# VH-VL binders against Nucleoside-triphosphatase THEP1: the designs that were tried, part 26

Target 1, 177 residues: Nucleoside-triphosphatase THEP1, of Natranaerobius thermophilus (b2a6v4)
Amino acid sequence: MTESNILLTGKPGIGKTTVIKRTVELLSCSSTGFYTREIKRGDPRVGFEIISLQTGERLPLAHTDFTTAEDRVGKYGVKAENLLGFLKEINEAMTSNKPQCLVIDEIGKMEFFTPGFHETVDKAFQSSYPLLATIMKKSHKFCDYLKNRGDTDVIEVTENNRDDLPEKLAKRIEEQL
Below, E stands for the ipSAE of ESMFold2; O stands for the ipSAE of OpenDDE; V2 stands for 0.75 times the mean of E and O plus 0.25 times the DockQ between their complexes.

## First folded at step 15 (VH-VL; framework fv_cixutumumab)

Design u5 (from u1 with light chain S92D; at its last look DockQ between E and O 0.91; V2 from the best seeds 0.84)
Fold by OpenDDE, look of step 15:
Structure u5 (fold): chain C 177 residues (1-177), chain A 121 residues (1-121), chain B 108 residues (1-108)
Amino acid sequence: as target 1 above (177 residues)
Amino acid sequence: EVQLVQSGAEVKKPGSSVKVSCKASGYTFSNYAISWVRQAPGQGLEWMGGIIPIFGTANYAQKFQGRVTITADKSTSTAYMELSSLRSEDTAVYYCARLKYTWEGWYFDYWGKGTTVTVSS
Amino acid sequence: SSELTQDPAVSVALGQTVRITCQGDSLRNYYATWYQQKPGQAPILVIYGKNNRPSGIPDRFSGSSSGNTASLTITGAQAEDEADYYCNSRDDSGNHVVFGGGTKLTVL
């Protein structure tokens, strides 16, 4: 049996999201989920936004300007509520019986403030759908659990493999459909 | 100030159903999960299920699957728990509680005062 | 696999240290949360995550974890600490919330 879940890890800025986006573009089936993009004000990174693969909806998840936010990660205030709609999409997709690839970029600190996030992640991993996700490299109890699952392949994205990964991952995912 | 105000005590016959309400205030109702936890006399806490209002669907403990229905009305910021086919063993205090999610797990930070449900012939 | 177990009762002398332990397979994957409950009252959050105390909880309360266990430690027990303590986490699936059976703490 081959792993049905693929986790991409790597240092910040290595191009994990790019690998996700390019892989999704190569798939014959639809992809459900979201990816994350940095928000920059000139040169410095000032936040992160999430983008729906289905609708293209774009919302900020974390930002230095969210000064009144209850939840914080470093210098960023987190608007966890902005991720709820995206999680709803994933949960609905998992009950649709439609061939698809689930995408979660990223399984990280900022996302865990959203109600239902870890439940959604667990469901995605336990589902029969192919899952392509990025995950923080830093050790964390839940993240480590996911990385150590027997049905999960953890791939470190590097400068040496990032250009070839999309084709490789797309083929693997297609074989699961 | 966050508050969870529950409906009053209930006395029910076996086989009937009970619906307990939990009105939330002091925070954005849709942004937090609400769970229901019961406690029989002299017993421990027992999680029944929970709902994220925006999702609209609830998760339930296996023990209550098919017998409990948890709903949320966003317009009134009220969560409901309906338990059917009541038995004497369902006599308990029923709590609603707000579930907060964080990077380091989750916690119930606010609780209702509880609703006593008594099931007797 | 989805069960959390606690000792039903423990005792501690005033000013001494006591540890209440929760055990379950799911604790390998999820953090535990601890609640204090006194008669006739709703539970009160005392510890969550690795070792986080909410506002208003005395610093004599602390949390720890190891393997499939989580522990609540009271360093310098006070008379008002006499209560029931419940651990809480997720089951193996991660989709359900579970509580331990509770531990009755008596302060002697």
Scores: ipSAE 0.819, ipTM 0.921, lowest interface PAE 0.6, mean pLDDT 95
Fold by ESMFold2, look of step 15:
Structure u5 (fold): chain C 177 residues (1-177), chain A 121 residues (1-121), chain B 108 residues (1-108)
Amino acid sequence: as target 1 above (177 residues)
Amino acid sequence: EVQLVQSGAEVKKPGSSVKVSCKASGYTFSNYAISWVRQAPGQGLEWMGGIIPIFGTANYAQKFQGRVTITADKSTSTAYMELSSLRSEDTAVYYCARLKYTWEGWYFDYWGKGTTVTVSS
Amino acid sequence: SSELTQDPAVSVALGQTVRITCQGDSLRNYYATWYQQKPGQAPILVIYGKNNRPSGIPDRFSGSSSGNTASLTITGAQAEDEADYYCNSRDDSGNHVVFGGGTKLTVL
């Protein structure tokens, strides 16, 4: 049983997104999915944006300015609709049969508000495609299930390992294809 | 105000088909999942399938695979459920319902009033 | 199979506590949602997720889960709580919605 699913955990700000981006840069195959960046107004963080690996499209996912949003995480309103197009890209990739690595940064509170996110993640984990994802540390029934899957390797990103992980992960992913 | 308006009651013969409509208003139709749930007289709730219109593909309960077709028309904000090869056991109230996602769970937040389909000889 | 199993009927004396259970392997992986249904009406949401109660649902309703079992608890049951209760979740694949068979609650 191969561990085709790689989940990165770790403290906020430890570099999980950087590990994902550097790993993807080292891959010879296509990568489909998205990653997350902080939005800062000057120094303080005011939100989060999502960026497509395929197109470079950027959309805000959550922001303190979204004061009337029904979906919220703490001080951030969530525009769940902004992730729909990214999920569509991932779902279409899974029907394409071309070699690729799926990327989901992050499996977290904000993303769960988007219709189809839960199902897209489930399909990605059950697929034969290599999956590289980050996941929130908070206890959550579905997230705990993902972390405990027999085909999934959970790696905590630390200051000690973060600089070495991209090359190791890229090698593992390439060998699976 | 979110509203799901379903087509009227139908009486059908065994072996025929029925197509029930669900007109959505008060929200961005293409962005939310719509499910079809039925309930036979004196029986429990049964999920038949659902669709997220912007994705364009439906997902079906295993029991109904091959008999049910769920579609969405984004231009009219209308979802459809067609059930073929009707049997007397398909006599039920058919609901459309909007599925709401959260990070701690999901739930149907709005329901249509239901469409009664009666299948009799 | 990804079935959700509920007892068909449960009784509670007025003002007493009752627990309605739902069992299924998929409940290890997915939260349960609970609906109340009265005759001739569409279901209404009572509890979702771990223990989230929507506005308008009395605080006597709560939810819990452990292993493959989810529970809806009503403390201080009232006459208006008499209804059918359905648990709702995902199947083992996560791709399908499933309902339990329902529990008829009778308040004595």
Scores: ipSAE 0.806, ipTM 0.894, lowest interface PAE 0.7, mean pLDDT 92
ESMFold2 (binder alone), look of step 15: mean pLDDT 92; pTM 0.936

Design u6 (from u1 with heavy chain S30T; at its last fold request DockQ between E and O 0.93; V2 from the best seeds 0.89)
Fold by ESMFold2, fold request of step 16:
Structure u6 (fold): chain C 177 residues (1-177), chain A 121 residues (1-121), chain B 108 residues (1-108)
Amino acid sequence: as target 1 above (177 residues)
Amino acid sequence: EVQLVQSGAEVKKPGSSVKVSCKASGYTFTNYAISWVRQAPGQGLEWMGGIIPIFGTANYAQKFQGRVTITADKSTSTAYMELSSLRSEDTAVYYCARLKYTWEGWYFDYWGKGTTVTVSS
Amino acid sequence: SSELTQDPAVSVALGQTVRITCQGDSLRNYYATWYQQKPGQAPILVIYGKNNRPSGIPDRFSGSSSGNTASLTITGAQAEDEADYYCNSRDSSGNHVVFGGGTKLTVL
């Protein structure tokens, strides 16, 4: 079993983050990393926040209110600095000998603006720790490389499989530990 | 206005060490990577290593592993590069540079003016 | 640097098109960045990512990549384009920055 890296893909809104969260809830081991949530003002989405799996700390990563940000994705300004502490947690976990699952939700446009993100992702893929991540579908040289790695299993989340993936993934991750 | 101000020129003997400083201003120092790049006379650019100050650890080009130490002092917004066991081929201009990340690549967006280090008898 | 290989020198006639190449296995996985350097100056960014040209860089500069090769193309070379050009990317681990050896462009 050489596929220690699990990448979830799928169209926006299909439930990739929900699969991540449900999988982590089923794990008996520690999980280190982050996931994303929408920020809504009433019904319309106005941004995204990142949440640490280890501490529960949350910070906005992108928001329509970040009008002076030099880094932008569509209507959202990106505060790349807000991800730095989460990357530090992941890097520290990789230098420990504690059994755990690394979680990165998402390997996407907004996250790439953060110094050290690309390198942290490279290290995570090269490590012996189980990695559960989501990745954008958009063509991107580094993302295409990650999807094509021989030690990586790319799973498209669909309406047909999303409800049974958390149990399957949790069992698989536990077996790697 | 982002600025990277480097320490002045140095003349050193073989076998000694040199420590070059790079004081950053105009941005939040802990939020960006700083690299050290050198260029010997008539030669190409050579990356030596870099640091993201909030991570507290540096990474080094394999060629310099064991001879170079890169640190950051958050309280003064200053990065340092120390190169030990100097040889004549270490004569070069040493640049600090800030690394900017984008979703489609990365580049050095600000450079110091360079610090000339001359190693001679 | 051996990981990224550039021809040491290239010549172009004024007004003609030239392509400066950079080869390395890591270019399959990582974007290349191109810098121009004139004597006594720090490098300046010319092209990054797929083909991003920063403000102030003339439209005659463009970038491309295929397989293990990245290219900088200057269409309609001008006298002021005479300089050294460096490609820049990552090593095989993705954690180290690497530069090509540089290409001296002479405009004839």
Scores: ipSAE 0.844, ipTM 0.909, lowest interface PAE 0.6, mean pLDDT 92
Fold by OpenDDE, fold request of step 16:
Structure u6 (fold): chain C 177 residues (1-177), chain A 121 residues (1-121), chain B 108 residues (1-108)
Amino acid sequence: as target 1 above (177 residues)
Amino acid sequence: EVQLVQSGAEVKKPGSSVKVSCKASGYTFTNYAISWVRQAPGQGLEWMGGIIPIFGTANYAQKFQGRVTITADKSTSTAYMELSSLRSEDTAVYYCARLKYTWEGWYFDYWGKGTTVTVSS
Amino acid sequence: SSELTQDPAVSVALGQTVRITCQGDSLRNYYATWYQQKPGQAPILVIYGKNNRPSGIPDRFSGSSSGNTASLTITGAQAEDEADYYCNSRDSSGNHVVFGGGTKLTVL
């Protein structure tokens, strides 16, 4: 029996998001969810934006310029409300009864400030849909729980496997559809 | 200042329905979840359900599934809790509370003053 | 669904330390939140997360967790700490909020 949920972990910049994007491109079904991309101002990273796989909409989730933000992660102010629409899309998709792959990049600190995020994550893990997600590497009660789920495969992305992972993951996900 | 203003006390007959309102102010209504929690006399807190206004659909405790309806009106920043088929056991103070999410979980940081609902023949 | 359990009543002498513990399987996966409630009042948040106190909550209140338990500790109990204390978390699914049964704290 193959795990229905796949979690990618790895050091920053290793290419987890790239693996997800390439995997999604190989799938015959639609993918629902979002991925995260760094925002740079020249060389330094100044924030993170989230991108919808369905619509392509891009919104900033965290940024150094969000100085008045109530929620903060390090030097970044978090605009948690920007993730709400994406979560809504995921939740609606989960009730659509259409073959699809759920994608959550990332299950991380910044995203947890959004109402309904952890519920959405839980629902995704518990759903019959394949889930492909990235997850923070640092210890966190909820994240650790997810990593230790019996129905979850945790894969560390490295320089050695990142190029081969998309095809392998796509195959696994297709088998679950 | 964040405020949750609830509707007034209700006296209901068994079998009837009650709808309690919770008007939120002092924050962006759509950016937070609102839950309903009740407390029977001398009893503990009991979560009934909650809603994230932008989602439009609520989550309910299993105990109340099918009997409670939680809604949110974004135009008025008001959450509602309707409980049908009232029983004497539904006599309680009903609270609305704002649910704050963090990377270390969640908490109810603001509560309404409560609405007393009395169900009696 | 999973439940949270806590002792219905505990007592502490003035100035002494008391620990109120909440137990439940879901606490392995989710943080607990603690509320204080006095008669005729709505609950007040006292501890959340690993050990976070909201503004206005005295530093004598602290939180901890271990395994399937979460605890609220009052170090140096004051008379005004006499109240009901509720733990709160999620059920096993994570989709529902659950409260403990509450603990009545008496300060002697």
Scores: ipSAE 0.916, ipTM 0.954, lowest interface PAE 0.5, mean pLDDT 96
ESMFold2, look of step 15: ipSAE 0.829; ipTM 0.910
ESMFold2 (binder alone), look of step 15: mean pLDDT 92; pTM 0.939
OpenDDE, look of step 15: ipSAE 0.886; ipTM 0.940
ESMFold2, fold request of step 16: ipSAE 0.822, 0.814; ipTM 0.902, 0.900
ESMFold2 (binder alone), fold request of step 16: mean pLDDT 92, 92, 92; pTM 0.940, 0.938, 0.938
OpenDDE, fold request of step 16: ipSAE 0.915, 0.915; ipTM 0.953, 0.953

## First folded at step 16 (VH-VL; framework fv_cixutumumab)

Design v1 (from u6 with heavy chain W106F; at its last look DockQ between E and O 0.94; V2 from the best seeds 0.87)
Fold by ESMFold2, look of step 16:
Structure v1 (fold): chain C 177 residues (1-177), chain A 121 residues (1-121), chain B 108 residues (1-108)
Amino acid sequence: as target 1 above (177 residues)
Amino acid sequence: EVQLVQSGAEVKKPGSSVKVSCKASGYTFTNYAISWVRQAPGQGLEWMGGIIPIFGTANYAQKFQGRVTITADKSTSTAYMELSSLRSEDTAVYYCARLKYTWEGFYFDYWGKGTTVTVSS
Amino acid sequence: SSELTQDPAVSVALGQTVRITCQGDSLRNYYATWYQQKPGQAPILVIYGKNNRPSGIPDRFSGSSSGNTASLTITGAQAEDEADYYCNSRDSSGNHVVFGGGTKLTVL
């Protein structure tokens, strides 16, 4: 079991979330986890929402309107509690016997405020389940450790490879199962 | 505001069990992790385990695996730590503490006053 | 066995600079947190993350890390800084909390 963990990096807007969603659509196994979408008011981004792959539930994770939030990243208040249910889904999946691909988009600053996120990520990387995730570019002690794990393949999404990646990744994940 | 109120001191015999409570107030109980940390007389701090109430499953230090049970009652906003097969070296002050997560690690931001457990025969 | 190792005691002359160290392989992967504890009291947070100091902690306290070592530095040590200091982080699995054995700081 070499490189069971796949981390996608790349420039903002290059299509990392699209690669994840298209890869998941090609899998025959269940996918458990979440992905992130920006929230815009006109042109400016005002927040981020998280969407469950399993249930389709969506909740805002961060927003400029969250002015009373205790946790903040730049202009965004973070409602860390909104990610708790999504983490519970991932943790429950890791105790099942069913073939599953775990999905985490994104391993980033905002998600780290949620109790149990760090631990859930650690467990997911150490598990035998295939993991497909995106990770922030910023230097961070834990993120650097994840990128350097021997069982982890870090793939930069580019304009040149983004259309080909979903099929390649789906085949690779299926091989692990 | 935020308070963690622990149950009173206990004297126990070797081989018995103790269950310490930690009642939380002033915040949304289900949204934060609670840990149990002990300190024997003249000794250092020792993490025993913790729980995030909404997850329902506790996480235990390797040393205490099999002897400690940590639970949370969401209806009363109370966490519990039960330590079984007590030995004299389990004599300590037992703290509950709330974890604050940040993007650069975590820390305990609120501590209970501690519960003294004395194991003697 | 502790995964985080601290010297059991260090001394500093009043007004001088002291460094308290914490060593462990997990510190390569995880941030350290530092607590001060005085007799009969619960620990108080002094430094977390790379070098974050909570409100109310004097700016003479700072933190750093490199490789498997985290350090708490007190510049211009004061009499009230005499206390036990604990480093705190995660174990090698990332799922457990661990404390160092503590360092008793004596201000001479």
Scores: ipSAE 0.818, ipTM 0.899, lowest interface PAE 0.6, mean pLDDT 92
Fold by OpenDDE, look of step 16:
Structure v1 (fold): chain C 177 residues (1-177), chain A 121 residues (1-121), chain B 108 residues (1-108)
Amino acid sequence: as target 1 above (177 residues)
Amino acid sequence: EVQLVQSGAEVKKPGSSVKVSCKASGYTFTNYAISWVRQAPGQGLEWMGGIIPIFGTANYAQKFQGRVTITADKSTSTAYMELSSLRSEDTAVYYCARLKYTWEGFYFDYWGKGTTVTVSS
Amino acid sequence: SSELTQDPAVSVALGQTVRITCQGDSLRNYYATWYQQKPGQAPILVIYGKNNRPSGIPDRFSGSSSGNTASLTITGAQAEDEADYYCNSRDSSGNHVVFGGGTKLTVL
């Protein structure tokens, strides 16, 4: 049995998001979810934005300028509410009965502040839909649980495999559709 | 200041329905989930279900599925819990509580004062 | 749906340390949250996550976890700590919230 859930992990900047984006482009079905992109002000990273695969909508999730944010991860204030709409889309997609690939980039600290994120992730893993997600590399109880699921394949993205992964992942996902 | 103000005590007959309200203030209503938790006399806390207002759909404990309806009115920042087919065992204090999400878990940080629902013939 | 189990009652001498334990399969995957409840009052959050205390909660309260267990420890119990304590977490599916049965703490 092939794992229905694919988790990409790796060091920051290794190209996990790129792998996801390229994989999604190769799929014949629609992809529902979001990916994360760094926000830079000149050279330094100042935040992260989330981008919908469906609509292309871009919203900031975390930023150094969010100084009054209740939720914080390091130097970043987190605007968790900005992820709610994206999660809603994923949840609605899971009940649509349409062939699709679910995409969550990333399962990480910043996203966990959003109401329903844990539930959405759990549902996605439990769903019959292919799931392609990135996950934080550091140990975390919930993330470790996800990585250790019997129906989940964890792939470490490296410089050696990142260029070939999209084709491989797309093929695997297509076989699940 | 965050406040959850619940509707008043209810006395109901078996088989009837009760709808309890929870008006939230002091925070952005749509940014947090609201859950309902009840406690029968001398018993423990029991989660009934919850709703994320933006989602518009509630999640229910299996025990109450089909008998409980949780809704949220964003315009009034009010959450509702309706329990139908009431039984004597439903006699309890019903709490609404704000559920906060974090990367280290979940917690109810604010609670209503509770609404006593008494079911008796 | 999984459940969380607690001892129904424990006692501690004034100034001593007591540990209240919660057990459940879901605790392998999710952190526990702890609440204190006194008669006629709504529950009060005391510990969440690995070991986080909300503002206003004394530092004598601490949390820990191991395997399928979570524990609330009161180091130097005070008279006012006499109350019911409930653990809380997700169930095994992650889709529901569950409470332990509660532990009545008596301070002697």
Scores: ipSAE 0.865, ipTM 0.936, lowest interface PAE 0.5, mean pLDDT 95
ESMFold2 (binder alone), look of step 16: mean pLDDT 91; pTM 0.933

Design v2 (from u6 with heavy chain W106Y; at its last look DockQ between E and O 0.87; V2 from the best seeds 0.84)
Fold by OpenDDE, look of step 16:
Structure v2 (fold): chain C 177 residues (1-177), chain A 121 residues (1-121), chain B 108 residues (1-108)
Amino acid sequence: as target 1 above (177 residues)
Amino acid sequence: EVQLVQSGAEVKKPGSSVKVSCKASGYTFTNYAISWVRQAPGQGLEWMGGIIPIFGTANYAQKFQGRVTITADKSTSTAYMELSSLRSEDTAVYYCARLKYTWEGYYFDYWGKGTTVTVSS
Amino acid sequence: SSELTQDPAVSVALGQTVRITCQGDSLRNYYATWYQQKPGQAPILVIYGKNNRPSGIPDRFSGSSSGNTASLTITGAQAEDEADYYCNSRDSSGNHVVFGGGTKLTVL
């Protein structure tokens, strides 16, 4: 049995998102979901934005300037509501019966503040669609559960494999379509 | 101040339907999920379902699927729970509750005062 | 869907420590949330996540988890702690919310 869910993990900055983006570009099918990009003000990282693979819409998810945000991760205020639309797209896609790859970058602390995120992630893992996601490396009850699923392949992205991963992942995903 | 104001008590006949409302205020309605939880006399809490207003679709407990409809009106910040084909066993206090999500799960931080629904012939 | 089980009733002497345990397969994957309910009142959140107390909840309340169990501990029970306590979590699918059967705590 081939795992239908692929989780990428690795240290920050190793290039997980790049692997996701390059993989998506190689797929013949559409990809539904989002990826995360750092927001920099000059040199320092000041936040994170999420980008829709469907529409290209960009919204900030977390930022140091969100000082009044109720939800916080470290120095970042989290605007969880900005992820709602993206989750809605994923949920709608899962009911469309359209061949596609689901993409969630990232399954992490910031995203969990968004209503329906846990449910969306669970549904994605349980769906028949191939799932390509990044996940936080640190131990977390829910994340550990996902990593330990029998239908999930966890791949550590490193400097040694990151350049070759997109081709390999694309091939695997295509075989699932 | 966050408030969940529910509609008043209902007395219904078996086979009829009841629709309970929950008006939310004091926060951005679309940023939180609303769940419905009922409690029969002397019994425990029972989750019925929930809705994320922006999604527009509700999630239901299997026990109530096909018999319960949960909706949300963003314009009025009001959530609704309609239960059809009422039975005597549906006699209970029905609560709406705000569900907050965190990286460690979720919790109901605010509850309505409850709506008593009595089903009797 | 999976269920959460808890003892229907426990007792504790005033000033003593009591632990209320919730058990369910889903607890392996999801954190439990605990609520206190007194007669005629809506439930009140007391513990969520790994061990988080909302504002206004006394520090004598704490949460813990192990394997397929979650526990609410009251260290130094007070008379006002007499109430029903419910654990809550997601079911095994993660798509539904489930409550335990509730535990009636009597303070002696």
Scores: ipSAE 0.858, ipTM 0.932, lowest interface PAE 0.5, mean pLDDT 95
Fold by ESMFold2, look of step 16:
Structure v2 (fold): chain C 177 residues (1-177), chain A 121 residues (1-121), chain B 108 residues (1-108)
Amino acid sequence: as target 1 above (177 residues)
Amino acid sequence: EVQLVQSGAEVKKPGSSVKVSCKASGYTFTNYAISWVRQAPGQGLEWMGGIIPIFGTANYAQKFQGRVTITADKSTSTAYMELSSLRSEDTAVYYCARLKYTWEGYYFDYWGKGTTVTVSS
Amino acid sequence: SSELTQDPAVSVALGQTVRITCQGDSLRNYYATWYQQKPGQAPILVIYGKNNRPSGIPDRFSGSSSGNTASLTITGAQAEDEADYYCNSRDSSGNHVVFGGGTKLTVL
């Protein structure tokens, strides 16, 4: 009966990753997963990197310099293999007995190129662990299914709610553990 | 040029095991999952299981759980499927196939030519 | 595991339109992928995702889905389209790949 899965949506740049990071900082349990950060060369954004919440490891996921990449989203080549280790961390956590929150930022176009990403997300949503994730707005059958799950709360992050969400989410997650 | 080269045809007795290999070339082996799909004579396609080499563990169709073992050797870019306790009903062509992931969907984009396994006395 | 159901056979006259269907509860949550297979050959991808056609597949092939049903449509069927067609998707857990039983298309 508990909505163990929390999906954050909202406009690019609204602060979804900040909400994730602040929520995790308030949790007493471990957090396993990753978040994304833009890569800039001077003013223009040139890519995205992924950062492990557990270890702090950083790797680029997508970059304009990845000119030979076959997987692409717009101007960015996608280095799908760089997410594999992060997916392995999440899969291993799901067999753990330790209290923890799973974090996936973002369920988006670039991440779907990585082998096993779709399956890892599906398993995470079906698991008993709390899940805090962001998800792309683009119409996509699997993403629409995730948003419509009965055990999933979809929250749009806005200028009006982003400052008070971390405390509310952390409280909800702690109560699920 | 992407290629999946499978080992040769096998004739086996009931109760024995068979191990089929699938050597991949022309791409980064760890960037794709490999699946095994079989087809008995005159029958449809049947997914047996698959593996993502860097995870090191396989995922099996429930029908084959306990009889099939799927492995990958990253150093040789080779996937293996072993089916034990063979029965005459296991007579089939066994394909390896590369699974491509995209945000628009997933698909098997390259198939091996198949390995015929015949189970008879 | 999850079952995808296809009619075992369908016929179409040359130049006419045919629709091959695939039904299963998991198709509400996962896209279907379609393969063509001719005797003695490995399957060939014809449609994936919402309605993506890979390079080299004629534009007479298209895909659609609604509810628990996915469809492959061939407009202006040609003799070379005579083959077995398989839908392919995920089971209800999302972890296992499943195939429909296949549809034999006869072009008259």
Scores: ipSAE 0.807, ipTM 0.902, lowest interface PAE 0.7, mean pLDDT 91
ESMFold2 (binder alone), look of step 16: mean pLDDT 91; pTM 0.930

